# Designs tried in a protein design chat: VHH binders against o26223. Part 244

Target 1, 191 residues: o26223
Amino acid sequence: MKLLWTSQHIKVTVHIDGKVSKMDVLEAIKTRRSIRKYQDREVPEELIDKILDAAMCGPSAVDERPWHFIVVRNREMLEKIPEVHPYGAMVKDAPVAIIVCCDSSLEKIPGFWVQDCSIASQNILLAAHSLGLGAVWTGVYPLEDRVEGIRRLFSIPEHVIPFSVIPLGYPAENPGTRDLFDPDRIHLEKW

## First folded at step 16 (VHH)

Design P63 (framework vhh_7nfr_2)
Fold by ESMFold2-Fast, scan of step 16:
Structure P63 (fold): chain B 191 residues (1-191), chain A 119 residues (1-119)
Amino acid sequence: as target 1 above (191 residues)
Amino acid sequence: QVQLQESGGGLVQPGGSLRLSCAASGFTFSRYDMSWVRQAPGEGREWVSRITYKGGSTYYADSVKGRFTIARDNVKNTLYLLMDSLKSDDTAVYYCAREGYDWGSFDYWGQGTQVTVSS
């Protein structure tokens, strides 16, 4: 018995101001902002699939790819996240959240899973932005009470470590632009 | 106890219409996205349609787009599937399913209701 699911594919990005655009990589990186306010609008499964595909394309130490993802759209479960994650208040208002996890059984080099999961998290943020969505990274690891709270809430096994919670949706805010280039942080040839 | 109970199936002629209902109890129905899934004789389960918890968004398999409409009544805790222009290929047991904690995962199913499209 196999469950069959038919998906739709979207190739055009639409911003909340109604403008249609396609971003190159540098534009996506420079214009991505943390979004904490979301429209009351569902995110299609096809967009989530594209975002998770992008997440899994990140580099990892010795190609260990230790990441697992929990996709949460159940409203009751989203509303419980702020109870165990104080800076996750916006999650209850998001249509969906992705929990980035490390399966420690897949780890080949101790400790590098943190970098691996950080890379996967950033790819989720960039992919979401490129598809016209807004998202924000919220930290779980290395805060022990948040790790344990999230683990218990989502029945995560002891060998799996929740790393981040990323709510996402169509943006209901526009934070504007920032230029963060600081030449004083660049050293040529030597410190 | 979570319960989902389908009704409204039966025998119908090609081109006919049926309305399926699913009565939900034992949980807060308005908190969950709901789906219809069917299983034709000798085949695996096929997802048919999904509706979000507030009814703001609906999704359909390509095989039923334009012919089926999913709807819900959160006051009556009831899910509906309105089936129009029925074809012999729509013959299947239709199940009401509650979306689980993960996208596309189902944690509770109804017993199913038989739909037969035949002359």
Scores: ipSAE 0.000, ipTM 0.130, lowest interface PAE 17.7, mean pLDDT 84

Design P64 (framework vhh_7nfr_2)
Fold by ESMFold2-Fast, scan of step 16:
Parts: C-alpha cells; structure tokens; sequence
Structure P64 (fold): chain B 191 residues (1-191), chain A 120 residues (1-120)
C-alpha cells in the first residue's frame, strides 16, 4: 500500500523543559530553493556566524568533523570564482560566499568526508533560508579542475580539499516551492 | 516510461531564429525545474538555461542572455527554447534535461539531443 497524498501544512508545538516552542523545520526543508539572484545588500556578520554554527552541528562519521569554512566578502575575489568555476557566474553578484572544505588531517575513517561536507553544505542552505537569505550549492569536488582552481585562488593547502562554494544573500527572486513527494518511492516492509 | 524528446533543430543562417521543443512523458512535468544544456564539437557540456516548475523564474548563461528565451507549457508537458540572433558559436547539440538537484548543472533525465548548426 502506498501512502495517501496530502498538501496540508502541519505545524508542531513541542514542550521542552517547561518551555514551549513551535517547530517548523519541515516547512524550511520543503520551501528552501536554490537562489541565484541577490539584492545589493550586505549580510550581517551575526547571520553568517549563525549559519556556520548550524553547519558544524551536523552528524559526522566517528565525530571527525573535518569541515573548515572560508568566508569570502571581497568583491575582487568573488569576481574571480567564475574563472575557475564555469557554472558559478552568480557568485560574482553575491555579497558573500562560503567555501566548504575538508581538512584531510582530521579524517578518522577514509572517504566519509564527502558525506560530512555534504551535511555541512545542506545545513548552510537550510540555515540561510530560515534566516531570510537565499543560497545555492555550487559543486567543486569531485571535479579536479574546479578543486585545483579554487585551491589556487584561495591559497588552500594541499591536505585540504575544497568541496563546495555557496554564494548567499538576500533573495532578489522567488522561484516558489516544489511539490516533490512521490509515494511510489516508498516501500513498506520490503522492496 | 520517463522520456524527454527534443525537436526543432536544424541548419540556420547567422542572425536567424530557431525554436526548440522538448516533449516530456512518464512523469509529472509540472513538478520539475527544466534546463537546456548544449555541447559544441570538441567541447564539454555547457548549461544554457533553466526554468522553474511553475515558470515563475528563468535563468540564462551569460553567453545567451538577451538572445534566448526559455518557456514551458505545463498543460502540454512541453519545454521550449526560443533562440534569436543566432551566432556560429551557438552551433551545438542541444539537450533537454530534468533538473531535480539543487546543484548547478545536476540533471537526472536527459533527452537524446537535437543538432543546431549556424552556418552560411
């Protein structure tokens, strides 16, 4: 049996240690869109700090947490990113970008850094959206030319791997939400 | 069966216009963002344009901005690329692609492609 389709929006109120909060995490996940057009408006440092705090809260294989972040606000540096990342043209128009990196010296088990950095990147996107910002994940790893281009541009050491470049800012577009729920991809008890 | 089928390619003169179509079947077309991607002889794939699932937002590569227009018809399950002021460097195989990822350039379903040749 497949699940019934619904377009209902459900808000959950939780009671924690005598305090009550509304949890709307599902709305954030479902309404986040890639944003590639930004207002000519600075993003406060406080919001970047909140986003990076959220990025570091993800689960990590054997708690290795190999991620490092480069925050780029310099206009000249942002304008050079499209030269080494052909699909990163929107980065030059963003007020800020975050480069997610893996420090391979922090790896406890080989190969799981990709999952770790993917989790950090998604947390950046969700946190930005929850704070009224728009962002987009532009891929760097595993494309060798992009990895080396970004490494050279930002003086990244050989033992550190640039994983993604995430421009962000106040959105200058509203692509609307997606309805991607597909019950045919849900199998009960067995395949 | 999930399918994307392009049509409308051909030989055109520089400065001419061409309209590409992509017929989608086997999935709910109105739920997905769609893109056009091209591949010129001897080059890698180049993303050209994207349209969101409701048609509310459109995006273009700098090389085609102001000359190409992406559009969709969700009732007819069809994606379009209207190409104006064609240049010889627009010569490529043009692919219709379903954009199901937030990664720029990430696609899961591709059409077979349609050849566009701009030559005198």
Amino acid sequence: as target 1 above (191 residues)
Amino acid sequence: QVQLQESGGGLVQPGGSLRLSCAASGFTFSRYDMSWVRQAPGEGREWVSRITYKGGSTYYADSVKGRFTIARDNVKNTLYLLMDSLKSDDTAVYYCARDVSDYLGAFDIWGQGTQVTVSS
Scores: ipSAE 0.005, ipTM 0.269, lowest interface PAE 10.6, mean pLDDT 84

Design P65 (framework vhh_7nfr_2)
Fold by ESMFold2-Fast, scan of step 16:
Structure P65 (fold): chain B 191 residues (1-191), chain A 119 residues (1-119)
Amino acid sequence: as target 1 above (191 residues)
Amino acid sequence: QVQLQESGGGLVQPGGSLRLSCAASGFTFSRYDMSWVRQAPGEGREWVSRITYKGGSTYYADSVKGRFTIARDNVKNTLYLLMDSLKSDDTAVYYCARDSTEGSYFDYWGQGTQVTVSS
C-alpha cells in the first residue's frame, strides 16, 4: 500500500535585524558570509530538508547528479571531525553538519563531479543564509589525508568521495558584507 | 608582507614541557583567530589548537586537551603554545597559522618548528 503525496506552496519570510522581510536572490548572494560561530540552539529538521532540496537543484554535467549527503547531529561524531579536519574546529560547536559526497559509480564524465559537488555545496550555503542560518564550507577534497579521515570516521565506502563538511546553525556572529567588485578582472572582447 | 615565525621547539623527554612562540608581522594580528597545526613524520597535517582574535575562546584537539594551552599577546603580536606532559606521539613539526576571514583554510603559515619527544 502507498499514500498519495501532494506538494504545498511554502511562503518563506526571512527575519533580518529584528524585522521580517523577503530576501531576493541577489541580496542572498551578496550578503552571504562564512559563519563559524553558532548559537546553542537546535536547527529544525524541516530547515535541513529545505536546504538539501536546494542542494539537489544545482546544474550537473550530463545530469549525472553524483551527490550524496550525510547529516550529522550526533554530538560525539561532531566532536571527532576536528581530529581529521584541521579547519573543522567550529564543527564541534555546531548543532548539525552536512557532509557532501560524490558517488563515483554515478560519474558519467570524468572529473566533472568536482564542479557538481561545488554547486551543491554553494546551494547549501545560500539556502542556509536565506533561512536565517549561518554555515561555512570546510574543504575535504582534494586533500588525501582529510578524505581518508572523513571516510573512516563516517564509514564511507571506497567508491564514495567526501567533498566538503558544512557546519550549520543560528549565527552567533555578523561579519558584515564585503564589497568585492573588481573591474580589473573584467575583460571586454579579449584578454 | 605577512610573516609568521615560530620558535621554542627542540628535544624534550616524555613528561616534559615546551613553550612555542609565533611572532606575527605585516597585518593587524588582533583581528584574526590563530591556530597551531602539526605534522608528524609520514603523517598528514593535524590541527592542534585555535584561539579567537580577543583570546575569549580556545579550542583543542582531543589528543592534546588538558595538556596544551594556547595563548596570545595582542600588544606583542605573539601566539603561544604551552605544552605540558609531552608524549612521544607529540613529535612533529609545529606550524603557526592565520585563520582566513573567508573560506575554510589558513591563508598564511610559518616555517614550522620541530618538536621531538624522546628518551
Scores: ipSAE 0.000, ipTM 0.162, lowest interface PAE 15.6, mean pLDDT 84
Fold by OpenDDE, second read of step 17:
Structure P65 (fold): chain B 191 residues (1-191), chain A 119 residues (1-119)
Amino acid sequence: as target 1 above (191 residues)
Amino acid sequence: QVQLQESGGGLVQPGGSLRLSCAASGFTFSRYDMSWVRQAPGEGREWVSRITYKGGSTYYADSVKGRFTIARDNVKNTLYLLMDSLKSDDTAVYYCARDSTEGSYFDYWGQGTQVTVSS
């Protein structure tokens, strides 16, 4: 097993037969970081498709699957997102962003859509990371100004709620790994 | 049952060309990346080329770059390898391999087709 560091500082395991190993699920979870700097490199459509596929594989309340995704590659639109999302400055530097939305008409149980879209958003992050991309979750909901800003910018219908904006790209930074394990957050049987 | 069947191998002179095919069945072909892997006599298996599930991206080993072309037809469930400017060192059994969804290994292989490059 040979470890190679790509120009993206992504640890890649290369097998003897030349097969490039992808991260297992635990590795992806543990090593994922928010990436806010991106290379001047386009993300292949195939990777976006895989990411979106992953986004739709998460569970949802009573299988309501309320999520919709807007894939944004237009440079002008990407540059406008920071105008309505103050903490989305990095979006203008990304080659692509995914906006996760909820179609409220698909909701079967009120309120669970937040969980559903969160799961979808996290799966996007994990999938991106496993594919050698960097991404960051920029929250839109529940902040009304951001929700309305994104809504107007992308002409999102009233019954559809923008939830998150996730820029993606090949990483131009390596923030390193973190150990976030905290035994004090673990309670046995009761609080 | 997943099945991969290679064809198109044979004896060719150096500088010649061959076209390998792999017929896939028993799974949704369009959902998987596919690879060609070869094994020369007395050597281990060597990855040759990979194509993404939609065919949008292709990858090649350095040893075959510029000479080999991987392609696929998702309607016909067929993987191809166009081999040009063949060299003696290209002599091997060529296998069609399905890339696992995890991407870490090949989960299914064909029986292989013999390619012999000799004067």
Scores: ipSAE 0.000, ipTM 0.239, lowest interface PAE 12.2, mean pLDDT 89

Design P66 (framework vhh_7nfr_2)
Fold by ESMFold2-Fast, scan of step 16:
Structure P66 (fold): chain B 191 residues (1-191), chain A 120 residues (1-120)
Amino acid sequence: as target 1 above (191 residues)
Amino acid sequence: QVQLQESGGGLVQPGGSLRLSCAASGFTFSRYDMSWVRQAPGEGREWVSRITYKGGSTYYADSVKGRFTIARDNVKNTLYLLMDSLKSDDTAVYYCARDYYESSGYFDYWGQGTQVTVSS
């Protein structure tokens, strides 16, 4: 008999300007929004480390964990991303971006790396939100022009595939909440 | 099922103004961020502006900041682009696009486009 099981609330601890706030995991999932406007303020390395730790905690097909991450803080490099990613204009205004990559040499089962890198990307977004940051997923794979542009820009070897570019920063916008629950998409026992 | 229909394009003189509209149907418009994207003759597509699903935040390409205003009416399921101080370089087909729900740079549905020509 676990007494805590019947009344437990699992909370995610969030650090905002040195202050600690608490957010339930379901609240974090439901309130995370894409953030494309950032304060002119650097993100501490410690927060990036926590985000990347969370990224690597995702489930992976046959535990292949093919993820590699490039952390970009160099302003000149961030300013070049919109040139190879037409809809990534907000990246130049972010203090940092994470490029999620797949090392194909680590792939054990063909094709599941896309799901693995999607899980890592979502964990980055959710972890950033839980830590008081804003982030947005900008798509790279499967758009070959963007894949090759990002590869060239960051000297990514041929066996490594850039999957997503995720700018991060302290949010300078608050887009509000969504009601996304659609019971018409839930089928009990049969279609 | 999803349909986006642009209107309001046409001929305008430099320094003039136009208001583009996009009528949305076949989905819950109030749940999606919306963008305007343009394509000039002989050029690639250029993202112009984005508005979040409730209208709380707006974004603009550097080429149009201060001249264009994006707006939406979630009761009428309509997206707008108010274009001021138009320049010859603004000549393009303008497309209404639905952002793939919190994914930056992916548009899952596009309108047919409306032609804007800025000429004397």
Scores: ipSAE 0.000, ipTM 0.330, lowest interface PAE 11.9, mean pLDDT 84
Fold by OpenDDE, second read of step 17:
Structure P66 (fold): chain B 191 residues (1-191), chain A 120 residues (1-120)
Amino acid sequence: as target 1 above (191 residues)
Amino acid sequence: QVQLQESGGGLVQPGGSLRLSCAASGFTFSRYDMSWVRQAPGEGREWVSRITYKGGSTYYADSVKGRFTIARDNVKNTLYLLMDSLKSDDTAVYYCARDYYESSGYFDYWGQGTQVTVSS
């Protein structure tokens, strides 16, 4: 597998046998970066569907699957998100955003929904990256002002908790890769 | 089965022009971004150009920018590369490539390629 970088920082994987050049899971995890700049390019619905499919494949506590997803493409709504989310400035520049929510009525065990929605959110990021998109996790929960802001903006029912806003788009930046391995954070058998 | 078949290559003089075509079959062509990739003798494959699934956006390598034009006809399931002001350095086998799930920079299928030779 030869990886070539184009002048536009497009990763080209060439397989001699013409087989599917798939990003393996470790590659996706290791090379994923938060992307906050996006091209003026629409994201096909098919990619969003794949991303959402991935988002729903994660485990959840006792298989409660409490997640809901709001797909936002409306330009006016995207532009309003930064008004209620101070660190969501990039959302206005994205062609699409996914809001991950928890339906509390689906919870079987209280509190695990945060883990469930986190897994879903991370899967969105990984899937997006594997599909050549850039994304960033903008936290909503547990900040009350953000939760309420997003709730009001999108008329989210009281029993549904907005968790994260994830803008998506074709990346207009390449922050590079990082080696985040730190052996000092590994403890054997005991702290 | 996904099939990509390139055509239109040949021998041209420097400054000349060629039009490459790629006939696509076995998949919904209009749902995929498409790219041209080339491989010069003794060199690795390099990305040349990309066009989005609806044809709304086009991208070019710096080496071909301003000289090459990528286009597509989704009714005919055909990808095109218009090559103007050809240079000797453009000599390569040119491949049509399907972007993997419309991703940027990942390709899952390739044609057999068409030879482009630029020589005086």
Scores: ipSAE 0.000, ipTM 0.242, lowest interface PAE 12.6, mean pLDDT 87

Design P67 (framework vhh_7nfr_2)
Fold by OpenDDE, second read of step 17:
Structure P67 (fold): chain B 191 residues (1-191), chain A 118 residues (1-118)
Amino acid sequence: as target 1 above (191 residues)
Amino acid sequence: QVQLQESGGGLVQPGGSLRLSCAASGFTFSRYDMSWVRQAPGEGREWVSRITYGGKDTWYADSVKGRFTIARDNVKNTLYLLMDSLKSDDTAVYYCAKDAFESYFDYWGQGTQVTVSS
C-alpha cells in the first residue's frame, strides 16, 4: 500500500513496506522541512546506514573529517535527551536519533570543525528526507549547557564535542513547502 | 498549571538601576531556557534577553547589551533581570517568558511596569 503524501508540487511516495522512491538532490533540498512528529514505526537499520554514509560524504577542512556519530535507539536514553536539551522534546517521540560529534584531536585547522559537522548534519537531514523520513536539526553546540548535558548523558570524552542531535522517524506531519528564494540577497559582482 | 509572575518594576530616574524577578511554577524550571521580553507603549513586544536552562549561556538585544544582566536561580525557580544605566527608552512592561522552541514562547507572565523618567 503506497502512502502518497502530496505536498503542492512534490509527490513523496512512501511505501508501507519501507521502500522509498528516489528523490533528486534539488528536490530533496527544496522540499526538506524540519519534522518533529513521528509515526510509531521503527526505522530500518539499512536506512540509518545510508544516512550515515551520506553524512560522511561531505567536505571537511583539509579533509580532517572530524565527525563521529552516536546512533541512539534506546528508549530510555531518547527520553532523557530532552532533560538536557530543551528544544529536543521531539527526540523522545522518535524511534532513533543521531548525535553528531567532533573529535577535536582530528581537527587540523581550528574552528572549521563547526562547518564540517554542519555539513554532516545537513547531509543527514537531506538523506533522511530523500529516504522518506523526517528529521530535525537540534543544535547542541555552542550552548555549553547542552554540550555538557549531552556529554554526560552519553559519556562522551572531553576531547569530543557533541554538535547536534538529530531525531529521525517516519513523518507524522506535513508542514508543506516554503519558497525561501530572495533575490534581494543576491548581489552581482558587487554588493 | 504553568505560572510566571514578574516583580521588581517601578519608577526610576535615568541612569538608575532595577532588579526584576520572575517566580516560576507549574513546570520543571531548570529544564527550560527563559527569556525577558518587553513592550513599550504603542510598540510591539521586543525580546530583551535569554538564558539557557543551566544559566551558562546568555544573550541580549543590542539595545540592552552592556547594561542588562540576565540570571537565574534554579533552586528558587526564579529568573532575574538586572537593569543598570536605565534609559527613557527602557520604559516598558517587562514579561518573563518560558522558551518552548527556538524563538517561541509558550507561557508569559502578567508583566511588571518599568518607567524611566526624570
Scores: ipSAE 0.529, ipTM 0.812, lowest interface PAE 0.8, mean pLDDT 91
Fold by ESMFold2-Fast, scan of step 16:
Structure P67 (fold): chain B 191 residues (1-191), chain A 118 residues (1-118)
Amino acid sequence: as target 1 above (191 residues)
Amino acid sequence: QVQLQESGGGLVQPGGSLRLSCAASGFTFSRYDMSWVRQAPGEGREWVSRITYGGKDTWYADSVKGRFTIARDNVKNTLYLLMDSLKSDDTAVYYCAKDAFESYFDYWGQGTQVTVSS
């Protein structure tokens, strides 16, 4: 994997033959669904690079950008994730997973790394969707057993906190879209 | 509710042509990519073609490249598949799908049967 520098961010879906389809940002946000079934196809390295570039473009508290990423393609390692993460059973069937981590030595303001890593995780999900891939966020932090299980499995140092595990691949399911707009959660001027 | 209704299938000789149509309702058709998917007897579903919401970009399965053309009319909320140089292997039920790799009940019509036989 290599990280690609780019001066532009394109909100399009990329296909294997290099053709692209356009997806506007609101459509991408509204149609992204958690995908837990994947085709038996490898995800090209260049797509992972684009996803990680997007992940690092999120806002962060005091510009601390504490995120680090582990890209896991090794089948044996992917098959061990469900042993330490009960809700991560789908990870073993994915061609690749990204582990979002916080390097606590980069933290400038206590506690905001959680928001920072959440933003990075969501950007991974949206970027994957825009590129024709499916992904799902499986939670690690703040569940102590999962944090320590993932830490041991991937030799993560004590000052780094695993935050989420995001398997991704070409989707083998289509759950459809949801109407989630709830005007009762919108308050004008006051509660 | 999302509704897709396919038509235009039938019996055709090898080398012949057919035009399939899909009438879409219950959603803003012009905002979604659309696909054609087919299912031959005893086989799983096979993706055939995809077109972007604005019609600018198209993709095709290797088995149909150069023979099929996907098109759309956003004013009429209709998706098309123009099928040329049909082969016996193209025999299948063809389904219109809303931006999907696999079938979902509310996004699949009843399909239209295409039979290529002499």
Scores: ipSAE 0.000, ipTM 0.127, lowest interface PAE 15.8, mean pLDDT 82

Design P68 (framework vhh_7nfr_2)
Fold by OpenDDE, second read of step 17:
Structure P68 (fold): chain B 191 residues (1-191), chain A 118 residues (1-118)
Amino acid sequence: as target 1 above (191 residues)
Amino acid sequence: QVQLQESGGGLVQPGGSLRLSCAASGFTFSRYDMSWVRQAPGEGREWVSRITYGGKDTWYADSVKGRFTIARDNVKNTLYLLMDSLKSDDTAVYYCAKDAYEGSFDYWGQGTQVTVSS
């Protein structure tokens, strides 16, 4: 797999069904789906590095970049996540998960960290998809049970807030694409 | 086998109160978010309330906000719905539902009838 990074657009060459395919950013956005079934196949570290690189490229309020990432490959830990995240059942089946966190000590403007971490999380999803992986955003914040559960499980300090858990793997499902365009949600000049 | 059994429904006058219970079995109750859903005559199912697995977060439909309270006892494997200031529009079969994914349910009880009438 060769990744060509150009200054103008993200192009990824992925091996899908024995063929090399290129995906641009718009294709990634439009065709991305939540994937909750994964192959029994390891995700190379190189792909995780690329995904994390993408996660850190998003904008943040006043460039505060409050995000931290926990990369989880340990099977025991992956299997424990569903115990504190009811909608994270698929995490136990994934070869790897990324936990996106906010370091509150890095926050410059209160409250914008949610946007910052959301952008990072979305970039993880898009990058994963572009690389031929499947992923799903499982929300942790702002649900207190989930936040505290993940915090305890991973010994996350109090000033760091777990935001999302994103399992990743080679997809074992294809939910297809959907058209979400709704012209009724577009207003010209005024409501 | 997952089982959900609702109880506590009945006939009540407007302004009255009821307490619904849902007994859960066949799964680890304390690990799942739970919801109440209701169905009025001739209407579709309407989500009423949700509670997280640990009970720290709750949500309510606008129609019941300030009047209903969802709660749970994870030791007793029981979900509750406290309904105050009941209105005629609250008349419905109330179902206990196990949350599967956000916005979906994988198991339901048989329901309990709530009738609000003068």
Scores: ipSAE 0.540, ipTM 0.813, lowest interface PAE 0.8, mean pLDDT 91
Fold by ESMFold2-Fast, scan of step 16:
Structure P68 (fold): chain B 191 residues (1-191), chain A 118 residues (1-118)
Amino acid sequence: as target 1 above (191 residues)
Amino acid sequence: QVQLQESGGGLVQPGGSLRLSCAASGFTFSRYDMSWVRQAPGEGREWVSRITYGGKDTWYADSVKGRFTIARDNVKNTLYLLMDSLKSDDTAVYYCAKDAYEGSFDYWGQGTQVTVSS
């Protein structure tokens, strides 16, 4: 039922231009943290729709937009992800996960789909944070065993490449902020 | 320069205990989440445990839940892994890793060998 669920239940976002409503953009970027503990609380479909809308608004190389998304709410399926993803233990405790995929048939310039899917993944993280949710990016591509494990679990066709698995939910942790600004990494005019 | 130096590994019998330490330098340790990752002979890397920068929240792989405890001392810039009820399947090189954005790691230690056998 995952194909029927995604086609039947993904709704148009209600009355939002896809803009951040509560945080300044810079605040959202600076305060987003990876969240791996989630409340036992359902995430409304309307919030998932807003997050996916934001994911699709990213820039892509020659406007190829190769991304596809699988929304996973089925507890049995979420519990199987750690079997093929060693860093995905937290996924089984999340109410929902999004799998970011590249449809290689949409690729116009070789190799840039990785950047495109990275942009989509980051937009998911930022949008989730702006909506009061927590999320974490767990890497799939380019690790062959993870790519094939995720492909097998979710019946992903050979021309589609799973890129990342992003569990999300209402946060059950508050890690605070990080001071990451490093002026030594900024070079004026030359190295 | 970021450095992570593990210690405390060794040979231990099944059911035994070990305490691993990781001395961190070259970055503001108290500002970063830290993880332990292991690699068994001939296998890929397996994430073991994670602790937030302030030590408030911890996570464990299902294979080690209830047996391992991750801890940190931000005054001493040291990460710990307390390993109890060790099994032969725990035999691996254990690495401490500095968490980066997007759930990846940007720096790793050299590793410490843990061997669980007679």
Scores: ipSAE 0.000, ipTM 0.180, lowest interface PAE 16.5, mean pLDDT 84

Design P69 (framework vhh_7nfr_2)
Fold by ESMFold2-Fast, scan of step 16:
Structure P69 (fold): chain B 191 residues (1-191), chain A 118 residues (1-118)
Amino acid sequence: as target 1 above (191 residues)
Amino acid sequence: QVQLQESGGGLVQPGGSLRLSCAASGFTFSRYDMSWVRQAPGEGREWVSRITYGGKDTWYADSVKGRFTIARDNVKNTLYLLMDSLKSDDTAVYYCAKDSDEGYFDYWGQGTQVTVSS
């Protein structure tokens, strides 16, 4: 019943350039920033696998778990995303992008897939940050032109809805942290 | 409350230049990345340009790269779009947009009309 064993099971340790870096959950949440500039450096498949595992660990309405993920590493495909996504110019400079999708055939309770995919998207961002990577959530749903553009580009079936495109890589920028705490948004006992 | 107010649009001949301004209020302007977005009649919205909160990095849509320059003045809480070598295809309503952490729009201005015609 040693604390060392529980720490090993949680796996909050990242090996970077032979060094060990640790980030607690609160630090990860508070220091994560949207990253849009990436190094010309490949992201190992092992890190993508860890990120996708984290994506699937979020709570899901009635445990419906409707997510599917498309991992895009092909440079030609990444370069086409800005043509169908107006805010996606940075995607062509990323080594990899993850497209978060909802398979509507897996939906058990109507409409809650949006929350499920939002949670998965946020977990991707936090997991990437904890692993020394940078990422940004670029919105697809509910913008019809983007949904249909991404669907066509990646041959996504009609019953599957593309939700977000998340480019990621080793960061080539270091934005400062933000102080976002606003006590005026906290109401005690009642509105 | 967040408010964004665009100005500087108008009628211009092909090859001409315009400077758009966006006055920001209701938030700490220097802490947020900002974008310009445009919408042509009958078309969807097209992202045009983005600038980081400190002005260190800028990005442009391929359609405007080399012709447009985004800039900001954090003392005056103002975003600018310097538009050169204007084409008829640049005709649109131009919106100033406050970047969200996760997407490209949080808040939008009322827009300013740019018409490029002979």
Scores: ipSAE 0.000, ipTM 0.354, lowest interface PAE 11.3, mean pLDDT 84

